# VHH binders against Acetyl-coenzyme A thioesterase (ACOT12): the designs that were tried, part 12

Target 1, 210 residues: Acetyl-coenzyme A thioesterase (ACOT12), of Homo sapiens (Human) (q8wyk0r340to549)
Amino acid sequence: CIHWDISKQASLSDSNVEALKKLAAKRGWEVTSTVEKIKIYTLEEHDVLSVWVEKHVGSPAHLAYRLLSDFTKRPLWDPHFVSCEVIDWVSEDDQLYHITCPILNDDKPKDLVVLVSRRKPLKDGNTYTVAVKSVILPSVPPSPQYIRSEIICAGFLIHAIDSNSCIVSYFNHMSASILPYFAGNLGGWSKSIEETAASCIQFLENPPDD
Key: E = the ipSAE of ESMFold2; O = the ipSAE of OpenDDE; V2 = 0.75 times the mean of E and O plus 0.25 times the DockQ between their complexes.

## First folded at step 4 (VHH)

Design g03 (framework vhh_enristomig)
Fold by ESMFold2-Fast, scan of step 4:
Structure g03 (fold): chain B 210 residues (1-210), chain A 119 residues (1-119)
Amino acid sequence: as target 1 above (210 residues)
Amino acid sequence: EVQLLESGGGEVQPGGSLRLSCAASGFTFSRYAISWYRQAPGKQREWVSTIYSGGSTNYAESVKGRFTISRDNAKNTLYLQMSSLRAEDTAVYYCARVYDPYKGSFDYWGQGTLVTVKP
């Protein structure tokens, strides 16, 4: 996990975005599940599991990008998040968040301090990026009530199909501490991911405000 | 309690300069994005400029090249350096703490400081 340094914000943010793009471009993804508008892929490397969840969404790409890039809204559709609060407004496209997760199997709840970096498509592209990674911020140290956890690399790539629809791909290069939140029971982790993806689609197609 | 207090307004001739200040208290100033807004008599509030914790800045088209936003985190103070002032810059200037940059929403506003550009 990297130490946060405001003097390196631009390079840290750009590295966050590039890490997500590199993860998405990896070879060896295997289809695990395909249902209606949702495809789930997995990639196993050196005992680390990565997940790619591809969703077909009946909403404009720019709206999906706006909604997904605001992590304060994450708990509205993602059951793995209890709270998401901005702790530093780094730039228009970059913020630090403090995230809390639910208690699982009588364990302490987990918390995270993450950098969220957002990018709009380049002139000749049609893909939006929302990249997430854990950072170490000494002013927000671990507390006894939570197990401080790590996101190595995660986020969304949003590809416009037409003016009213898009493909939203979620990627996560999981650390061991995050894995239990996706694998509810021994054989049911894919169902948990599918249900979270379905909730995400409903949220994006029927946002609370518009 | 969170407070934002503007100062530095006054009367100035066209082409003149003024420096506005916004003193912040009750929160960790260095972590927030803060904006300047203005409201001319009988008009709606207009966004002027925003500065983020990392130092990046945005400006309304009407003030680009004439106004400079800056911050001093050690003093918990936001500044707006205004130059080449025009009659249409006459307004009450407010600072506001950014709550949601995508929706353009703010959770705290100052009381304002009046800038009058008169011939």
Scores: ipSAE 0.348, ipTM 0.717, lowest interface PAE 3.0, mean pLDDT 86

Design g04 (from e05 with S56R Y99T W103Y D104K S106G G107M Y109V; framework vhh_enristomig)
Fold by ESMFold2-Fast, scan of step 4:
Structure g04 (fold): chain B 210 residues (1-210), chain A 120 residues (1-120)
Amino acid sequence: as target 1 above (210 residues)
Amino acid sequence: EVQLLESGGGEVQPGGSLRLSCAASGFTFSSYAISWYRQAPGKQREWVSTIYSGGRTNYAESVKGRFTISRDNAKNTLYLQMSSLRAEDTAVYYCARVTEPYYKSGMDVWGQGTLVTVKP
């Protein structure tokens, strides 16, 4: 986990985006599931599991980006999130969030402190990026009420296909502390991801009134 | 310099087959994911298929089971084998390079297109 340093805000935000790009470019992804055109890929490296979920979505890329990059809206479609609160606005495109998760198999709920970095397409490109990673903030230390968890690298790549559709790709390089949260076994874990992906797609194609 | 050039388009009967080619030059072809897109008259551009540098493939719902994307890295060439063609497949077909080796998406180089017409 990286200590947050105000003097290095820009470089830490840029490294967050580059880490997600690097994860997405890795070789060796294996198809684990394909249900209703939602594809789930996995990549096992050492003791870490990475997940890639992809679907063609009938929603403009810029709208999907707006909805997925606003983590205060995450609990509306993701059952694994109870609350998402902005801690600090590093810039218009980079924010620090405090996230809380439901109580499952542990005696305490989990919480996370993350940096979310948002990037619009580069010149002549058509890919939006939303990168997420855990950071250590002295102002939001671990508390006895929560089990502080870690996201090593996660996020969305949203690829414009035409004005009405896009491809949404979700990546997550999971730490061991988060894996038990999804399910106790591979079958339940895969099903949980499929259901969360389906909920996300439903949300993107039928967004709430603002 | 960096170029993509499509060929193989033409007129074909419904139910027929056609193979499109895309010749790449000016960059290390094997390091990039390459996609096929199409644009029908009066409509917006639509994604058709992508093949990644490692050989993995994805297809649009409308073409899955009928189209097959493949690549020959030794020849710097991308292919789209189209079968069971329908009137709705009539379009100009484009190949496009995914933005950079570190991204599997976003397009930064486009070909000029090749016309496919499905006529009874």
Scores: ipSAE 0.000, ipTM 0.119, lowest interface PAE 16.8, mean pLDDT 80

## First folded at step 5 (VHH)

Design g05 (from g03 with D100E; framework vhh_enristomig; at its last look DockQ between E and O 0.02; V2 from the best seeds 0.00; counts 0 for: pae E 12.7 > 2, placed apart)
Fold by ESMFold2, look of step 5:
Structure g05 (fold): chain B 210 residues (1-210), chain A 119 residues (1-119)
Amino acid sequence: as target 1 above (210 residues)
Amino acid sequence: EVQLLESGGGEVQPGGSLRLSCAASGFTFSRYAISWYRQAPGKQREWVSTIYSGGSTNYAESVKGRFTISRDNAKNTLYLQMSSLRAEDTAVYYCARVYEPYKGSFDYWGQGTLVTVKP
């Protein structure tokens, strides 16, 4: 987990984005589920499991990018998020968030401190990027009310198809501690991911009014 | 003032079905995650399921495949459809806004409705 240093924000932001792009470009992704508009892939590497959820969305890519890069809106569609609060407005394209998650089975809730880095496509490209990783902030230390958790590398790649539709790909690089759970609960886990992806599609196609 | 009122509890045979309702008032229901919890006699409170403002749902492992949470935003009503009920499902069921430990208020909780699965 990387210590946040405002004097190095550009390199940390670029590293965050590049880690997501490298994860997406890896060889060996295998499809594990295909349903209408949703395709789920997994990648197994030694002690690590990564997931890729590909969603076909009837929404302009630039709108999906604005909605998905604003993590204050994440709880509107993602059941794993209770609150997302901006800690620091670093730049136009980088923000630090504190995130809380719901209590499951009376365990302590989990929290996260993350850097969200976003990128519009280059003039020759058509892909938007929203990259997420945990960072350490001395101003927001772990507290006894939460289990401080870590996102290693996660985020969205949003590929424009036409002016009214896009493909939204979500990636999450998970730790070995999750691997035994995945192996024992693959069918149920896949269905839960499909439900979350469907909620994401509905949110992007029917965004809240502002 | 946030109010949550559960209803629909009762006695049912093993393997039976029951539908719980939770009427919400005092807040913009459609913008908040709402959850079901349950507490069996002599046991700790247990989270059952959550539905979020965007429509996504999540379930405790003990109820996956048997219980379905839903909401009707026009009626400010939360539902829990329970099927394949077992003795272990006997509990008082509560609806709640998503748990926020810093607030700690019971006004995030309804008054509860008893579900009894006959032995």
Scores: ipSAE 0.006, ipTM 0.166, lowest interface PAE 12.7, mean pLDDT 80
Fold by OpenDDE, look of step 5:
Structure g05 (fold): chain B 210 residues (1-210), chain A 119 residues (1-119)
Amino acid sequence: as target 1 above (210 residues)
Amino acid sequence: EVQLLESGGGEVQPGGSLRLSCAASGFTFSRYAISWYRQAPGKQREWVSTIYSGGSTNYAESVKGRFTISRDNAKNTLYLQMSSLRAEDTAVYYCARVYEPYKGSFDYWGQGTLVTVKP
């Protein structure tokens, strides 16, 4: 896990974005499930299982980008999130969040401290990026109330298809230790992912009023 | 310019109470988590408490149940209500937007306010 240093804010944030891009660019992704507008890929590496969830969304890419990059809204559609509060607005495009999760198999709920870094597409590009990774903040130490969890590398790539639709790809580089958090078995895991993806699509296509 | 200004420090007897304030300016106060730190003589600066933008709070184990952090976004002010004060709570208390207090990596700090707990 990366130790946060405000003096290195720019480089850490850029690294966050690049890590997600590298994950997405990996070879060996295999189709695991296809359900309507949702396609799930998996990549198995040594002691690591990565997931790629592709969603066809009937919403402008820039809107999806705005909604997904605001992690305070994550609890509205992702059942794995109970709360998500801003720790610091590091910049316009980089934020630190404290996340709490529901109690699953453990006696205590999990929490996370994450850096979210978002980027708009380059001049000739059509891809928005929302990268997420856990960071260590001395001002938010682990507590007895929660089990501190970690995101190694995760986030969203949002590809504009046209003015009113986009592909939202979610990536997560998961260690074997965190897989049970999502589901107790592979079938349940896939179902959970599908449900979350469907909820995400619904949220993006029918955004709540601000 | 971002500024943080602490006040409310003073001398108090063990078991007493004290309320610290931190006036913030130069940034959108409501968007940031703000923390209290303290530094006792001869010791390193240590984290005391944080209040997040959403209002949730976190505390060091040494102050849980005795200290209460709060904020008034309308006044751009952070508070620390201290009760059941102990001698070991004697320190300069700082308001801060900080990430690595032990490494000197910080965003913004106040000048601090001294709290002395003596019989």
Scores: ipSAE 0.019, ipTM 0.268, lowest interface PAE 6.5, mean pLDDT 88
ESMFold2 (binder alone), look of step 5: mean pLDDT 82; pTM 0.823

Design g06 (from g03 with D100E K103W; framework vhh_enristomig; at its last look DockQ between E and O 0.02; V2 from the best seeds 0.00; counts 0 for: pae E 11.1 > 2, grease 28.6 > 24.2, SAP .74 > .668, placed apart)
Fold by ESMFold2, look of step 5:
Structure g06 (fold): chain B 210 residues (1-210), chain A 119 residues (1-119)
Amino acid sequence: as target 1 above (210 residues)
Amino acid sequence: EVQLLESGGGEVQPGGSLRLSCAASGFTFSRYAISWYRQAPGKQREWVSTIYSGGSTNYAESVKGRFTISRDNAKNTLYLQMSSLRAEDTAVYYCARVYEPYWGSFDYWGQGTLVTVKP
């Protein structure tokens, strides 16, 4: 996990975005599930399992980008998030968040401290980027209320299709520890991912402040 | 049923060594990453080390060069070789099967084994 250093803000934020783009560009992604508007891909590497969830969304890409890059709205659709609070407005496009998550199998909920870095398409591009990575921030140390957890590399790539629709791709770099669990439990886990993706689509197509 | 059972804790003098074991059952051990965590009295549980199914390892900065994680897939056993022990290493040590579907959640913990480094 990367220590936050304001003197390196630009390089840390650009590295966050680049890591997500490199993950998405890897070869070997295999389709694991296909349902109407949702495809789920996996990529298995020695110590790493990565997941790619592709969603077709009837919403303009720029709107999806604004909604998904604002993590204070994430709990409105994603049941894996309880709260997302801004710690610091590093720049217009880069923020630090404290995130809390629901209790799953443990006695305590998880929390995260993350850098969220967003980028609009460059000239001649059509892809918006929202990258997420955990950082160590001395002003927000681990606390006894939570189990401090880590996102290695995650986020959204949002590809404009036309003025009213886009493809939203969610990526998450995970550990190899879940590979055998995936093989024996993928159907149930895939269903949970499909339900979360459907909730995301509904939120993006019917935003509360639209 | 998935089970993790730690052993090998005890008292040791500063600078001493100790080897912890974690016996695993109820799952295909060789295909999982397994981690060690520790919790000192009155403090939050902290990550110590992880070994992945491919054999690669990672360590917390506070233990690098002093602790070595290893696994024996034929015996379904995880080890933590601890050397150059310090008073700050006094804690209950836990074995955990790593489960990171979202943000690094864990689904199975052992009961823990106490390591005491005499003052």
Scores: ipSAE 0.000, ipTM 0.158, lowest interface PAE 11.1, mean pLDDT 80
Fold by OpenDDE, look of step 5:
Structure g06 (fold): chain B 210 residues (1-210), chain A 119 residues (1-119)
Amino acid sequence: as target 1 above (210 residues)
Amino acid sequence: EVQLLESGGGEVQPGGSLRLSCAASGFTFSRYAISWYRQAPGKQREWVSTIYSGGSTNYAESVKGRFTISRDNAKNTLYLQMSSLRAEDTAVYYCARVYEPYWGSFDYWGQGTLVTVKP
């Protein structure tokens, strides 16, 4: 987890974005599941598992970008999120969130403090970025009410295909995932991932009214 | 310029109640989480409570069930309703806005208001 560092104050948001890009650019991804509009890849490195979920979405890329970068909306489609509220508007494209997760097995619910950094494509590009990672904020310390969890590196890459469709790729370092249902074996993970991905696609193709 | 101004501090007997206020200016109040901190004599400043932009709240274990944080966005004001006050609640209470520009984390602080709980 990233600690506050004065020397890195101006660069953490950019590093968030870069970290996701680096993860996505890794080699060695293996296809583990293909179900209709959803393709799941996994990458195992030194006993660490990362997941890449590719979704074909019948929605404009810019709309998907807007919807996915607003984490307050994530509880609407992701069952692993109970609440997501803004802590701080760092900038128009960078926000801090407090996230809570559902209770599992009569344990305490998990919570997270995350930085979300979004970027539009470059001048000639077609890829939107929404990067996520946990940060330590003194103003939001761990609480006895929750188990503080962490996202090391996660987020969305959204590639425009045409004016009305895009590919939404979700990446997550699963060992640091906030998703409690991803416990168990790869088969169990795949089922949960597929369900979540399907829900995401449905959400993006049928966006709520503003 | 971001400004925070606490008020409402004073002396109160154990078991009593007190309501603190924090007037905010210089930023869009409704978009930020706002927190209360306190610092007792000879001790480090400690987090007390936070209210997020969406209205959710969080509390330190030591004040949970006794303190209630709230906000009025129309008035740009943060509140802390304290009840069942104890001697150990004696401290200067500070209002703080979280500011994390590109994760250089610092808070904007008020000057504080003193709360003294004694017989």
Scores: ipSAE 0.010, ipTM 0.252, lowest interface PAE 9.7, mean pLDDT 88
ESMFold2 (binder alone), look of step 5: mean pLDDT 82; pTM 0.826

Design g07 (from g03 with D100S K103R; framework vhh_enristomig; at its last look DockQ between E and O 0.02; V2 from the best seeds 0.00; counts 0 for: pae E 14.8 > 2, grease 26.8 > 24.2, SAP .801 > .668, placed apart)
Fold by OpenDDE, look of step 5:
Structure g07 (fold): chain B 210 residues (1-210), chain A 119 residues (1-119)
Amino acid sequence: as target 1 above (210 residues)
Amino acid sequence: EVQLLESGGGEVQPGGSLRLSCAASGFTFSRYAISWYRQAPGKQREWVSTIYSGGSTNYAESVKGRFTISRDNAKNTLYLQMSSLRAEDTAVYYCARVYSPYRGSFDYWGQGTLVTVKP
């Protein structure tokens, strides 16, 4: 997790987006599961398990981009999120969120403070980016009410296929200790991911009003 | 230009109440989390409370149950209602925007307003 450091402030502006691009560009991804419209890849590294969830979505890429980059809407389709509130509008394409998660196993609920950075494709490109990672904000310290969790590097790459469809790839550089709600065993973990992915697809193909 | 201006500080007896205000300008106030900090003599500046753009609030443990942060977006003003004041609450109180390390956004601070709690 990135700490506040005034000396590094100027160099951090695009680090979120770059981190996601680097993750996506890694080699060694292995297919873990294939179901209708959903493919799950995993990359196991030292003390890290990364997941790549590929979704075929019958919605325009630009619409998927707008919907996925608004994290206030994420609780509508992702059961791992109870609330997402904007802390700070850093820019038009960068926002800080406070996220709360459901209670698991009668423990305290988890919360997160994340930076969401979205980018439209370049002139010759067709990929939208929504990058996410946790950040430490002194003004939003951990609370006794929550267990502060972390996203190391996650986000969405959205590739336009045609005017009405796209591929939505979700990436997450995970530690099992940080994201316990995903796992028990590999089969259960995959099933949970598939369910979330299906919910996401449904949300994107049937967007709410506004 | 972003500006924050605190007011409402003064002397108060222990157990008393005081309301601080912070007038903001130069940015879309309603889209930002705004915080109160304080700095006591000889101590480091410490976070007191934050109100998010969505209206949620957070407090330092030392002030929970005694302080209430609020905002009036129509007036671009942040408030801090302090009650049950203690000697240890004596400090210069600052208003600030939330820092964003990823975009290199510095906190904007006011000049501060002094709160003195003493008999």
Scores: ipSAE 0.009, ipTM 0.238, lowest interface PAE 9.6, mean pLDDT 89
Fold by ESMFold2, look of step 5:
Structure g07 (fold): chain B 210 residues (1-210), chain A 119 residues (1-119)
Amino acid sequence: as target 1 above (210 residues)
Amino acid sequence: EVQLLESGGGEVQPGGSLRLSCAASGFTFSRYAISWYRQAPGKQREWVSTIYSGGSTNYAESVKGRFTISRDNAKNTLYLQMSSLRAEDTAVYYCARVYSPYRGSFDYWGQGTLVTVKP
């Protein structure tokens, strides 16, 4: 997990984005579910499980990018997020967030401190990037109220299909601290991911008025 | 000050129905997932159900198909519709918001409302 250093924000931002692109480009992704507009892939490496959820969305890519890059809206559709609060508006393309998650099994709820880095496509490109990685921020230390958890590498790649539709791909290089939100009893894990993806599609196709 | 106030508990016979309410104040209700928990006498507190700001819901396996959580953001109110009640559902029911130290909100539980399913 990297320590946040404001003097190195540009390199940390670029590193965050490149980590997501590298994860997406890995070989060995296996399809584990295909339902209508949603495909779920997994990749097992050493002691880590990665997930790729591909969604077909009837929304312009630039709108999906605007909505998904604003993590203050994440709790509107993602049941794994209770709150997302901006710690610091680092730049137009980078923000630090504190994230809280629901209580599981009577344990303390989990929290996260993350850097969100975003990129519009290159001049002639068609892919938007929203990259997420946990950082260590001394001003927001672990709290006795929460179990501090870690996202190694996660985010969205949003690929324009035409002026009114896009493919949204969510990637997560899982750490042990986030796995319980995506795992359940046998037969329940894939369904939970599918329900979250469907909620995301509905949110993107029917965005809030503001 | 965050405040959560449960109501609607009472006695019911097995197979009966009951609707709980939770009135919320002191925070932006619509921005948070709100949950129901319960605690039976002599037992550990257990999670029952959560509804998220976007309307998605999740349930403990023991209550799936019998309980329905809902919210009315205009009235700052959370609901739990309980049906097909069983003796094992007897407990004090609480609504909760997850604590956020950065907002200064410390009240994560209401006082609770008792549900008794008669033998």
Scores: ipSAE 0.005, ipTM 0.170, lowest interface PAE 14.8, mean pLDDT 80
ESMFold2 (binder alone), look of step 5: mean pLDDT 82; pTM 0.824

Design k01 (from a16 with S54R Q110E; framework vhh_6qgx_2; at its last look DockQ between E and O 0.61; V2 from the best seeds 0.00; counts 0 for: pae O 11.5 > 2)
Fold by OpenDDE, look of step 5:
Structure k01 (fold): chain B 210 residues (1-210), chain A 124 residues (1-124)
Amino acid sequence: as target 1 above (210 residues)
Amino acid sequence: QVQLVESGGGLVQAGGSLRLSCAASGRTFSSYAMAWFRRAPGKEREFVAAISWRGGSTFYTDSVKGRFTISRDHAKNTVSLQMNSLRPEDTAVYYCAAQTYKSTYRSEEEYDYWGQGTRVTVSA
């Protein structure tokens, strides 16, 4: 986990984005499940399991980008998030969040401190990026109330198809400590991912009124 | 609900300085990002500066960069705008604003609470 340094905020944020791009660009992804608008891929490496969830979404890419980059809204559609509060804005496109998770098998709920870095597509590009990683923030130390968890590398790539539709790809360099539903069997795991993905699609296609 | 009260406006000569202050009511000051907007005569209200919840980040419109500094005091529930090297084009009514987490700091529609404004006049 990276120690947050304000003096290096730009480089840390850019590294966050690049890490996600590298993850997405890896070879060896295998199809694990295909259900309607959802396709799940897995990549098993020596000591790492990564997941890629592809979603076909009937919403403009820019809207999906806005909604997914706002992690305060994540509890609305992701059952693995109880709360997500902004700690600070690093920049217009980089935010620090404190996340809490539901209690599962542990006596205490998990929490996370994450950097979220979002980027719009370059000129003539069609891909939006929302990168997520845990950081150590001295102003938000671990608490006895929570088990501090970590996201190594995760996020969304959003590809515009047309003016009203996009592909939303979620990537996660998996840590069993962050995703409680991974503690189950592969079948249950896949089902949980599918359900979450479906919820995400529904949220994006039917955004709440601001 | 938060009430915002601006102070510190006045008449100043070009090249001079002013310090605006905004006092926020309530006990939830840290729950809001704070900003200053301004409305010049005959113009629409425009973004000037913003400061994040904990003060770790600041944002400025290009025309005031290097001249204006936004800061906040959590102990006093205040946000300030130090304005140096003032220009006639800085003449405006300056408004303090507060927002919960929104998509941007720069759009007035994203702010939930507004002060009544304080007038700043910069003479040539």
Scores: ipSAE 0.005, ipTM 0.280, lowest interface PAE 11.5, mean pLDDT 90
Fold by ESMFold2, look of step 5:
Formats: sequence, structure tokens, C-alpha cells
Structure k01 (fold): chain B 210 residues (1-210), chain A 124 residues (1-124)
Amino acid sequence: as target 1 above (210 residues)
Amino acid sequence: QVQLVESGGGLVQAGGSLRLSCAASGRTFSSYAMAWFRRAPGKEREFVAAISWRGGSTFYTDSVKGRFTISRDHAKNTVSLQMNSLRPEDTAVYYCAAQTYKSTYRSEEEYDYWGQGTRVTVSA
């Protein structure tokens, strides 16, 4: 896990974005589920499972990017997030968040301290990026109420299709600490992901009033 | 509730310097991110500078980068804006603002508490 260092903020933020792009570009993604507007892929590497959830969304890409990059809105649609609070602003496009997750199996709930890095497309590109990675931040140490967990690499790639639609791809390279939230039961794991993806689509197509 | 009081405004010649101060009273100061906004005659209020509530990061609008410095003093419960190399277009009423628990810093609607403003006039 990476220690947060303000003197290296640009390189840490760019590395966060690059890690997500490299995860998305890996070979060997296999389709696990295909339902209306939602396609789920998995990639197994040693004892780690990565997930790619592709969603077709009737919303402009720039709007989806704005909504998904603001993690304070994440709990409105994603049941895996109880709270997302800004710890600090890092740059125009990078922020530190403290995230709490729901209790599973009567264990203590998990929390996360993450760097969220967002990037608009380069001049000739059409892909928006929202990257998430855990960092160690001494001012927000682990607490007794939570089990401090880790996201190795996660986030969204958002591809514009036309002025009113986009493809939103969510990626997650899961660590052992976050796997229990995706493993409801073996038969129900894909269904939980599908339900979360459908909630995401609904949120993006019908955002709350600003 | 939090109350914000600006001070340090006045008349200054172009190229000069001025230091604005914002004193916060009421609830805990360390829980708020702070910003300065300004309103020039006949214009809408615009973002100038912000400092995170932990004081680790500072942000500036492009027209003031390298000339203005925002800083925070937790012991005195104040935030300051050091304005150097002032230009006539910096003439405005400057407002101190505070926010809690928000993800963005540039938009005035993200700020919950506002001061009454202090006038800065930069003459040619």
C-alpha cells in the first residue's frame, strides 16, 4: 500500500490513473454474465479476482464523469458504500476520501482511505477516467470501529458514444479485504453485481437535482 | 454556528501588496475548508483561492497564481490572503467562505458560511 506524500502528489495521482488503464488493457478478461445493458467480465491472476462491469448508459459521458467522480454521491446508488467523506483536496482533479462499508457476517465494518483521481479525455480522446487506490495517510490511522481495508486498483472508464450516451466500465482489482462484499453466495455474486450496475445506470440516467 | 469576519481591505497602488484576514468564531475551525471569493463592480462573485481544512493543499484561480498566497493559522482561528503585485482588475469586495464535507472547492454554492466582505481598491 502506498504512503501518501504531498510532495509526490502529481506522480501518485498519475500512477493511480495509469494503473487503472493498465488493468483495463490486460488480456484474458472472460465474460461471466450478459444481461440487458450490463456485461460482466472476470480476470483471475494467481489468488486475486478482477472484475470488469460494462454498462450502457443513456447519459452524456461528461455528465456521467461528473457524477461518478464525486464520491460523496456514491452511497446514493452503490449499497457497498455507507459513507464517503472528503478528507482533503489534493489537486483540481484529485481528492482523498474516507469510505465506510456495511457490516457483513456480524464482523466489524470495513473502512478505506483512498485517492480518487479523475481525468478528462486528452484532446483527441473520448475516454474519461476515475481511478481509485488506497493510500496510507498518517492523519487518518486505522480505528477500533473498523477493519482498515485496501483497494489495489479500481475505478471507471467512461467512453462517449454520442452526445447522449456512453459506455461506463467499472474495474476492480480486488484485495482479500474487499472480496467478502462481492461474495454473497456463489450463485448470487453475479446477481449482486448486476443489481449494483443497474442502480448505477438508473442514477446516471436520473440524477438527483443539483 | 460559524461567523466569519474579514479585515485588511483598503486602497493600494498597482504593484503593491495587501494582506486580508478572516477570523472565524463559533464552532471548531479545524473542521472547515476555507476560501476567498471576490465580486468586482457589476460582476458575479468568483473564486479566488481555497485552502483545505487540514491545511495541506492550496488552490488558486489562474489570474492570481504566483501573486496571491492563502494560509491558515489554527491557533488564531484565521485564514489569510496575501496579495502581491496587485493590478487594477483585482479591485473587488473580497469574501471569506467556509465549507464542511464537500468534494469541490470552486463553486460558491458549496460554501455554507460567508463573511460580509472587505473592499480592496487598486488604483493605477
Scores: ipSAE 0.027, ipTM 0.541, lowest interface PAE 7.1, mean pLDDT 85
ESMFold2 (binder alone), look of step 5: mean pLDDT 82; pTM 0.859

